# Ledger of designs, part 36: VHH binders against DNA replication and repair protein RecF (recF)

Target 1, 363 residues: DNA replication and repair protein RecF (recF), of Pseudoalteromonas atlantica (q15zz5)
Amino acid sequence: MKLDSVQIRNLRNLQHVTFKPSHGVNFILGINGSGKSSILEAIHYLGFGRSFRTSKHKNVIQNEQESFTVFCECLEDSTTQRLGLSRSINDTVSVSINGIKGNKVSDLVSLLPVQIFTPQSSDILLGAPKLRRKYIDWCLFHVEHSFLTCSNAYSRLLKHNNALCRKQQVGYANPQRVYWTDLLAQYGSELTEFRNAMMTRLIPLITSNLAQFLPEFCVEISYYRGWEKGLELNEALTKSADRDYKNGYISVGPHKADVRFKISGKPAQEVLSRGQLRMLVAALQLATTQCLMSYTQKTCIFLLDDVGAELDAAKREVFIDRLLESNTQLFVTAIEEHQLEFIDKYQNKKMFHVEHGQVREES
Short names: E, the ipSAE of ESMFold2; O, the ipSAE of OpenDDE; V2, 0.75 times the mean of E and O plus 0.25 times the DockQ between their complexes.

## First folded at step 19 (VHH; framework vhh_podentamig1)

Design x5 (from w6 with W101F F102W T105Y; at its last look DockQ between E and O 0.54; V2 from the best seeds 0.00; counts 0 for: pae E 4.0 > 2)
Fold by OpenDDE, look of step 19:
Structure x5 (fold): chain B 363 residues (1-363), chain A 121 residues (1-121)
Amino acid sequence: as target 1 above (363 residues)
Amino acid sequence: EVQLVESGGGLVQPGRSLTLSCAASGFTFNEYDYSWYRQAPGKQRELVALIYGGSTLYADSVKGRFTISRDNAKNSIYLQMNSLRPEDTALYYCAAETIDFWSGYESTDYWGQGTQVTVSS
């Protein structure tokens, strides 16, 4: 699904913005503080139900306003979809799909695959394993319909089982513990199967992308499922039961899974420069867009923030080209026009200028 | 203000049925998952039933007897309890929980004050 029109109200410095993006690439130019990132943030809300810049919705609401609203019209199969999201200062959310209110955020975001590349995107490699799990799970969320249910079940069961661990209930032999642990194992195994399958799909794509983006390195990609090899999850949970109860949390399972990137046996983040890490991340995100396209025929909305700062001239052009080849709708922000000298080669493009929270399309 | 208010508890004879209700306010109802917990005298609080999306989970001890449901229009959660037993006697709590999938499974939970269920001949 591609955005045909976007309306933003009371989001940071964007009081009332309306624009019609190209289904190809959209370049957004403006000085720092003009509102470029806020535009991306608005689109990000449609894809994630939240900001990429802050965890507090109230900080995204324009000063002295009670709420912000992001609305879009999308075209899919010759049908227009109307999607809206509003967040209030009291942290309530309202989602509208085709005029129907009361929908879940997950219902909305399931319709709009969105990815973003920012200066912080390298954290997927530098940060905690949960970020790499999120990488896989994003793709699963949009590709596998049953994934969300499974993931939610596991998360709830995990929470409950953690609570049981904290209560230090007498012995693994407690029937209640056994019951809930078995359920956790069942859903955890299913979740792991999803992730394994997805990784099997992604690794070749990533590797292919890396051949272009980072040819000087051979990156080994592996998936750690979150518990010992050779054991079923229920066995692993049993084995760790005493430790888990002592510590107050379940220490094995898919919530401990990780994707590992190695170069010559060393973690990639220890070998690669900042620029090279960015290219690795670009390869990763491109792979998910490719995967999405291949398996669902859905288009991804891709947000590229401050491209001039993140990628050199040669690499940013290649990255944009490859994304467009995957039928993405691309939004690219830049500070200066010279950063976008290569834009003339794109036929399906629009240029937008952002100034003081206003958006103007370049004619 | 976030509120969860349980109701429907009382004294019943074994084998009878009882329906508990939980009215929620102060947050976006449909964004949360809901559960019933119970705490019997001298025992720890235990999960009785959970509803997440359209799916449900039950404690083994109540499976087949209890049914958890939700009404989004009424911002309410229910626990239908059939074939009640003396061992079902407890203070029953309603809980609202949200796990944000996109934030690394950060969770927020709210609890009611509870409603007393007593099953006795």
Scores: ipSAE 0.795, ipTM 0.907, lowest interface PAE 0.8, mean pLDDT 93
Fold by ESMFold2, look of step 19:
Structure x5 (fold): chain B 363 residues (1-363), chain A 121 residues (1-121)
Amino acid sequence: as target 1 above (363 residues)
Amino acid sequence: EVQLVESGGGLVQPGRSLTLSCAASGFTFNEYDYSWYRQAPGKQRELVALIYGGSTLYADSVKGRFTISRDNAKNSIYLQMNSLRPEDTALYYCAAETIDFWSGYESTDYWGQGTQVTVSS
């Protein structure tokens, strides 16, 4: 779905903001601290239930307020959908879909595929494997309807099996432990099958995109499933059992998986400059956008925060062009208008100016 | 405050049925997964049943006999226990945890105080 209108209340310095974005490209101009990233943060909440800037929802609520609210109207098959999310100082969430409350955050975010590219997006490559697993899993969440149930089952079983390991570590063996470990293996194998299939779809797309963003490098992409090759997961869990009982946690499985990027046998993050890592991330995020469109007919909402700092002029235009080829609704922030001098070529666009938490559409 | 309150326990004969209830308050009910645990005399607390994302999981010892369910409108979860055996005698606990990848909540465990189920002849 594409956003027709957005209403934001009490989010950082945005007291009450309403605007009607273009279905194409939306450029948001303002100095640092004006509120432009907070507008992206509001849209990000609709697509993730979380901020991209902080894990603490209280820090997003405007000073002296009890909550913030983000509301939007979206177009789907000529029908208007009305979606809302509110977060309170007591850390509760409220989701409204077409006036009906009591919905899960996952119900809301499944309707609005959102991606974001920020100055911190290189953390996908520089950070822990969990971030790379989330990259794959975002695409799976939106493409494979059975994925969420399987992933949640695995996580619950993992937590339970870790607790059993901790009890055995201090001398309390559970007679049903093998049953629970076999069940963990069942869901872990299924989760791994989802991820393997998704990587098979993503690698050609990433490789094609890298020809445009990093033509001087050959990036080798592989998926480590989280345990030894040649073993079924049940076998791997049995093999590690004594170690896991001693250590108090399950040490093998898809929760230990990773996506690896190498250039001439070395990790890409050890070879590439900071700017080149951003190009690799751009290639990755374009690939998930392309995969979403190819295997579903869902529209992605794509947020480009501080585009002038992240991409040089030629690369930012190419990135935006490639995203628009996927029928993506774009929101791009910038500090200076000269960072957006290429925008005249886009017919379906709007410009917004942000000052002191106020938004003005340029006409 | 966050609260889980179990009810419906009691003394029953082997082969009979019993339904346990757990009323939840003080948090967004729909964002959590729910489970039943039990602790028999002299034994460790063990997982009995789990309901998550519209799906269920059961301990081997209760498969086919017990059914976990939830009612989002009543903020309640249930454990239907059929074909009860003396070995099912335990203090039964309701627990809540969010593990939905995109829920926006930090993983948190909440526990009830338990309701006693005694199966004897």
Scores: ipSAE 0.305, ipTM 0.737, lowest interface PAE 4.0, mean pLDDT 86
ESMFold2 (binder alone), look of step 19: mean pLDDT 83; pTM 0.829

Design x6 (from w6 with T105E E106T; at its last fold request DockQ between E and O 0.70; V2 from the best seeds 0.77)
Fold by ESMFold2, fold request of step 20:
Structure x6 (fold): chain B 363 residues (1-363), chain A 121 residues (1-121)
Amino acid sequence: as target 1 above (363 residues)
Amino acid sequence: EVQLVESGGGLVQPGRSLTLSCAASGFTFNEYDYSWYRQAPGKQRELVALIYGGSTLYADSVKGRFTISRDNAKNSIYLQMNSLRPEDTALYYCAAETIDWFSGETSTDYWGQGTQVTVSS
């Protein structure tokens, strides 16, 4: 679903903001500190339940307020869908779907696939493997009905098995240790099957996008599942058991998985400039957008924070064009009006000006 | 602000049944997933059952005998314990956590104070 209206209350400097975005591309112009990134953060909350800027929800609540709220309306099939999320100072969350409260965050975010491109998005390549696992898992969450239940089971079993390792480390044997490890292996194998299938879909799309975005490089893409090739996961867990007991945690499994990008045998992040890394990230995010469209027909909401600083003019235009071709609703922030001079060609667009936490639509 | 209060413990004979309940307050009940743990004298606290995303998992020692369930209208979690054995004697704790759908990171665990179950002839 695409957003027809957005209401934001008490989020950072946004006391009360209402605007009606275009289904196409929405340009949000404002100086640093005006609130333009906070508008993206509000929409990000609808699609993730969390901020892209901080892990602490109370830091997003406007000073002296008890909570913030983000609400949206989407018109689909002649009916209005009403979706809302609120976070309180005590870290409680409230999700409303068509007036019904008590929903899980995952219920809300499954309805609104959101992706974001920021200066920090290069961390998918420069950062820890966790970020590359999140890249795959975002797509799986929206495409595969059973994925979240499997992933959550694995996470809980991993936490439990890590606790058992720590107890064994100090001399406490659990008579059910093998049972719990075997269950971890069962869910870990299923999680790995999901991820292998998704990578098979994504690699051709990424490769095709890279031919356009980084034609001067041949990027080799591979998936490391998190344990030694040739072993079943239960065999790998048995093999690592003594080390895991000594160290106090499970050292093999899909929680150790990674996606690897290489150019001429070297990690791509060691070869590519900052600008080239941004284009690799753009190719990755376009691929998940394409995959979402192909397998679910869901609309994607795509947030481009400070696109004028991150991409040159030609690359900005190509990226936006490709996203629009992939059934997306775009929200693009910029600091200065001249950074958006390329936008005259877009017919389905709106421009918003942000000043001191106030939003005004340009007609 | 968050409270988990267990009840329903007591003395029962081997082979009999007992139902534990856990009343939850002070947070959004449906956002959390719940578990039961137990701790026998001189033993470590051990996981008994989990309920998450409409699914359940059980320790090997209790599967087929115990059933975890939840009642969202009453903000309550239950543990139905059938075919009780002396080995099931323990202090039983209710616990709650969330898991972030995207990162897989869990919240801080919340714990009740426990309810005693004693299985003795």
Scores: ipSAE 0.725, ipTM 0.910, lowest interface PAE 1.3, mean pLDDT 88
Fold by OpenDDE, look of step 20:
Structure x6 (fold): chain B 363 residues (1-363), chain A 121 residues (1-121)
Amino acid sequence: as target 1 above (363 residues)
Amino acid sequence: EVQLVESGGGLVQPGRSLTLSCAASGFTFNEYDYSWYRQAPGKQRELVALIYGGSTLYADSVKGRFTISRDNAKNSIYLQMNSLRPEDTALYYCAAETIDWFSGETSTDYWGQGTQVTVSS
């Protein structure tokens, strides 16, 4: 889906903002503190149900207000959908889909694939394996309809099994334990199959993107599923049972999965510069966008925050071009116009100026 | 204020049925998954049933006898307990939990105070 109109109310310095974005690329210009990132944050709420800037919703609500609201009209296949999300100071959430209230945030998010590229995006490479799992799972969430149910089941079972591990009174041979472990293995295996399939799809795309973004490097991408090769998950869980009970947590399974990036046998993050790491991340995010489009025919909304600070002009242009080729709707923030000198070549574009929480479209 | 309040417990004979209710307030009901736990005297707390989305999971000991359900309009969770056995005697309490659908990480947990179920001849 592409955003046809966006309305923001009481979000940080954005009291009341309405704009109609281009279905192509949207450039948002403004000085620091003008509200550019807040606009992206509003869109991010539609795609994720949360901010990319803070974990506290109350901090996103405009001062002295009880709630903020983000509303959009989206177009897909000539059908307009009306989507709205509101967060209140008490952390309650309200979601509206086509005028119907009471929907889950996940229902809304499922309708709007959104990605964001920020300075923090490099953490996918630099941070914990969890971030790389999130990378895969984002794509699965939008591509595989049964993924959410499977993932949720596994997570619940994992939590329960961890609790059992901490309760030393229940021997691993307890029939009840065996039952719960078997279920964990079942859903864990299914989850891993989803991830394996997704990685099989993503790796060629990533590799192709890297040929353009980082041609000087050969990046080897591998997926670690979270337990020993050659064993079924139930076997692995059995093998680690004593240790897991001793430690108080399940040590094997898809919750321990990781994606590894290597260059000449070394971790990519040890070889690549900061700028090069950003390009690797760009390649990864582009790949998920491409994958989404190929398998669902859905369009992705892509947010680039302060792109001028993150990528040089040549790399920015290439990244934007490739995203547009994947039929993405782009929102790009910048501080200065000179950072966007290459924008004239884009025919389907709009320019917005943000000042003191007001948004004005440049004619 | 967040509240989970269980009700419906009591003394019943073996083979009888009982329906427990859990009324939720103070948070967005639809955003949470829910579960029933029980704790018998001298035993550890155990998961009885959980409902996540449109799916359910049950402990092996209650499978086929117990049914967990939810009513979003009433902000309530239910546990229908059929063919009750003495071993089902416990304090039953409901729990609410959120999950990150992109990572599978669980976040906020709320717990009720519990309702006593006693199965005795």
Scores: ipSAE 0.866, ipTM 0.945, lowest interface PAE 0.7, mean pLDDT 93
ESMFold2, look of step 19: ipSAE 0.672; ipTM 0.892
ESMFold2 (binder alone), look of step 19: mean pLDDT 83; pTM 0.821
OpenDDE, look of step 19: ipSAE 0.845; ipTM 0.935
ESMFold2, fold request of step 20: ipSAE 0.661, 0.663; ipTM 0.888, 0.885
ESMFold2 (binder alone), fold request of step 20: mean pLDDT 83, 83, 83; pTM 0.818, 0.821, 0.820
OpenDDE, fold request of step 20: ipSAE 0.864, 0.862, 0.858; ipTM 0.945, 0.944, 0.942
ESMFold2, look of step 20: ipSAE 0.619; ipTM 0.867
ESMFold2 (binder alone), look of step 20: mean pLDDT 82; pTM 0.812

## First folded at step 20 (VHH; framework vhh_podentamig1)

Design y1 (from x6 with T108F; at its last look DockQ between E and O 0.65; V2 from the best seeds 0.00; counts 0 for: unsure alone 63.7 < 65, SAP .703 > .668)
Fold by ESMFold2, look of step 20:
Structure y1 (fold): chain B 363 residues (1-363), chain A 121 residues (1-121)
Amino acid sequence: as target 1 above (363 residues)
Amino acid sequence: EVQLVESGGGLVQPGRSLTLSCAASGFTFNEYDYSWYRQAPGKQRELVALIYGGSTLYADSVKGRFTISRDNAKNSIYLQMNSLRPEDTALYYCAAETIDWFSGETSFDYWGQGTQVTVSS
């Protein structure tokens, strides 16, 4: 579903902001420090339950305030949905769905698929495998109803099995260790099946997008499931058991998975420039947007922070065009109007100007 | 102030049933997943059951005999213990944890004080 209205209270320099975005593309102009990224941060909270700028939600609350609140109205099948999230100084989260409080963050964020492209988005490629697992898992979360339950089960079993490894390391063997490891293998195999199926859907989309964004490169994409080829997960866990008990943790499984990008046999991040890595990220995020639309008919809310700094002009326009073709509600920040010279071609658009934490719609 | 308060323990004969309760306060109840642990004299604390997003997992020793459930309206978690055996004798703890939906990171664990269950004839 798409945002019809947004209300933001006490978030950074945004004391009280209300605006009604276009269902198409929304351009947000302002100098650094005016509040434009904070508007994206508010929307990001609705889709993730957290900030893209800090892990500490206290830093997002306006000075001398006890909490911030983000509220939105959106349309679903002729019915207005009212969604809200609040974060308090005492590390409390509150979620409201149609006036009903006490909902889980995951209930809220499942209703509003949000993606963001920032200067730090290249960390998907440059960072640890966990970031690449999050990339595929974000798509799974929104596409596969049972994914979260399976993923959470695996995480709990992994924590428990790691604890059993540490106890056995100091001489406290659990007589049920094989039972717990078999359960870990069961859920780990299911999680891996989800991820394999999703990669099968994503790779053709990524490849097609790369023909537009990086035509000069042939990027080979592969998925490493987190353990040795030719073994079932339970066999791999049995094989590693003595090492895992010695070291105090489970060393194989989908928690060790990765998505690998190579060009001529070398990691893509060793070949591509920083600007080219941004194009690869754009191709990846367009692919998840396309996948979401194709398999669920869900709309995606897409946030482009500082569009002028991250994409050259030609690629910027193509990326926006492809996102809009996927029925995406788009929010784009820019510092200067000349960075948006191409916007006149978009019919379903709104422009907003941000100064000193206040937002006005260009008439 | 976050609190988990267990109740319902006691002395029961083998083969009988007992229901443990855990009342939670001081945080958003629905954000957390819940578990029961137990610690028998001279032994390490062990996982008994957990409930996560409407699904459950059980230790092999209690599977088919114990049932974990939650009542979101009462901010309470329950452990129904049927066909009790002397080896079920332990101090039973309620615990609360979160797993971030996106990062998979586990947050801070909260623990109750425990309630004693003694199965003896």
Scores: ipSAE 0.702, ipTM 0.902, lowest interface PAE 1.4, mean pLDDT 89
Fold by OpenDDE, look of step 20:
Structure y1 (fold): chain B 363 residues (1-363), chain A 121 residues (1-121)
Amino acid sequence: as target 1 above (363 residues)
Amino acid sequence: EVQLVESGGGLVQPGRSLTLSCAASGFTFNEYDYSWYRQAPGKQRELVALIYGGSTLYADSVKGRFTISRDNAKNSIYLQMNSLRPEDTALYYCAAETIDWFSGETSFDYWGQGTQVTVSS
């Protein structure tokens, strides 16, 4: 879906903002503190139910207000969807879909694929394996309908099994333990199958993107599923049972999965410069967008925050071009107009100026 | 204030049925998954049933006898317990938890005070 209109109320310095974005690329200009990132944050709430800037919703609510609201009208296949999300100071959330309240955030998020590229996006490579799992799982969430149920089941079972591990009184041979471990193995195997399939789809796309974004490097991409090769998950869990009980947690399974990027046998993050790492991340995010489009025909909303700081001009242009080729609706923030010198070539574009929490469309 | 309040417990004879209720308040009910736990005297707390989305999971010991359900309109969770056995005697707890669907990480856990179920002839 593409955003036709966006309304923001009481979000940081944005008291009341309404704008109609282009279905192509939207450039948002403004000085630091003007509210550019807040606009992206508002859209991010629609796609994720949370901010990319903070884990505390109360910090996103405008001062002296009880809640903020983000509302949009979206268009897909000539049908207009009305989506709304409100967060309150008490951390409650309200979701509205086509006038119906009481929906889950996940219901809203499922309707609006959103991605964001920020300085922190490099953490997918530099940070913990969980970030790379999240990368895969985002795509699975939007592409595979049964993924969420499977993932939730596994997570719940994992938590329970971890609790069992911490209880020293429950021996491995306890029938109850065996039962829960078997269930964990079942759902874990299913989850891993989803991830394997998704990686099989993503790797060629990533590789193709890297040919353009980082042609000087050959990046090897591999998926570690979280337990020993050649074993079924139930076998692996059995094998590690004594250790897991000793340590108080399940040490094998899809919660230990990772995606590895290597160049000439070395971790990519050790070889690549900061700028090159950003291009790798760009390739990854583009790939998920491409995958989404190919398998669901859904359009992705893509947010580029402070693009001038993240990529050089040539790389900005190529990244934007490739995203647009994948039928994304793009929002790009910048501080200076010169950072967007190549914008004239885009036919379907809008320019917005943000000043003191107000948004003005450039005519 | 976040609250989970269990009710419906009591003394019943073996083979009888009992329905437990858990009333939730102070948070967005629909955003959480819910579970029933029980703790028998001298034993550890154990998971009895959980409901996540439209799916359910049960302990092997209660499978086929117990049913967990939710009513979003009433902000309530239920545990229908049929064919009760003496070994089902325990303090039953209701729990609420949120999971990040992108990472599988849990964020919030809330617990009730429990309701006593005693199955005895």
Scores: ipSAE 0.845, ipTM 0.935, lowest interface PAE 0.8, mean pLDDT 93
ESMFold2 (binder alone), look of step 20: mean pLDDT 79; pTM 0.779

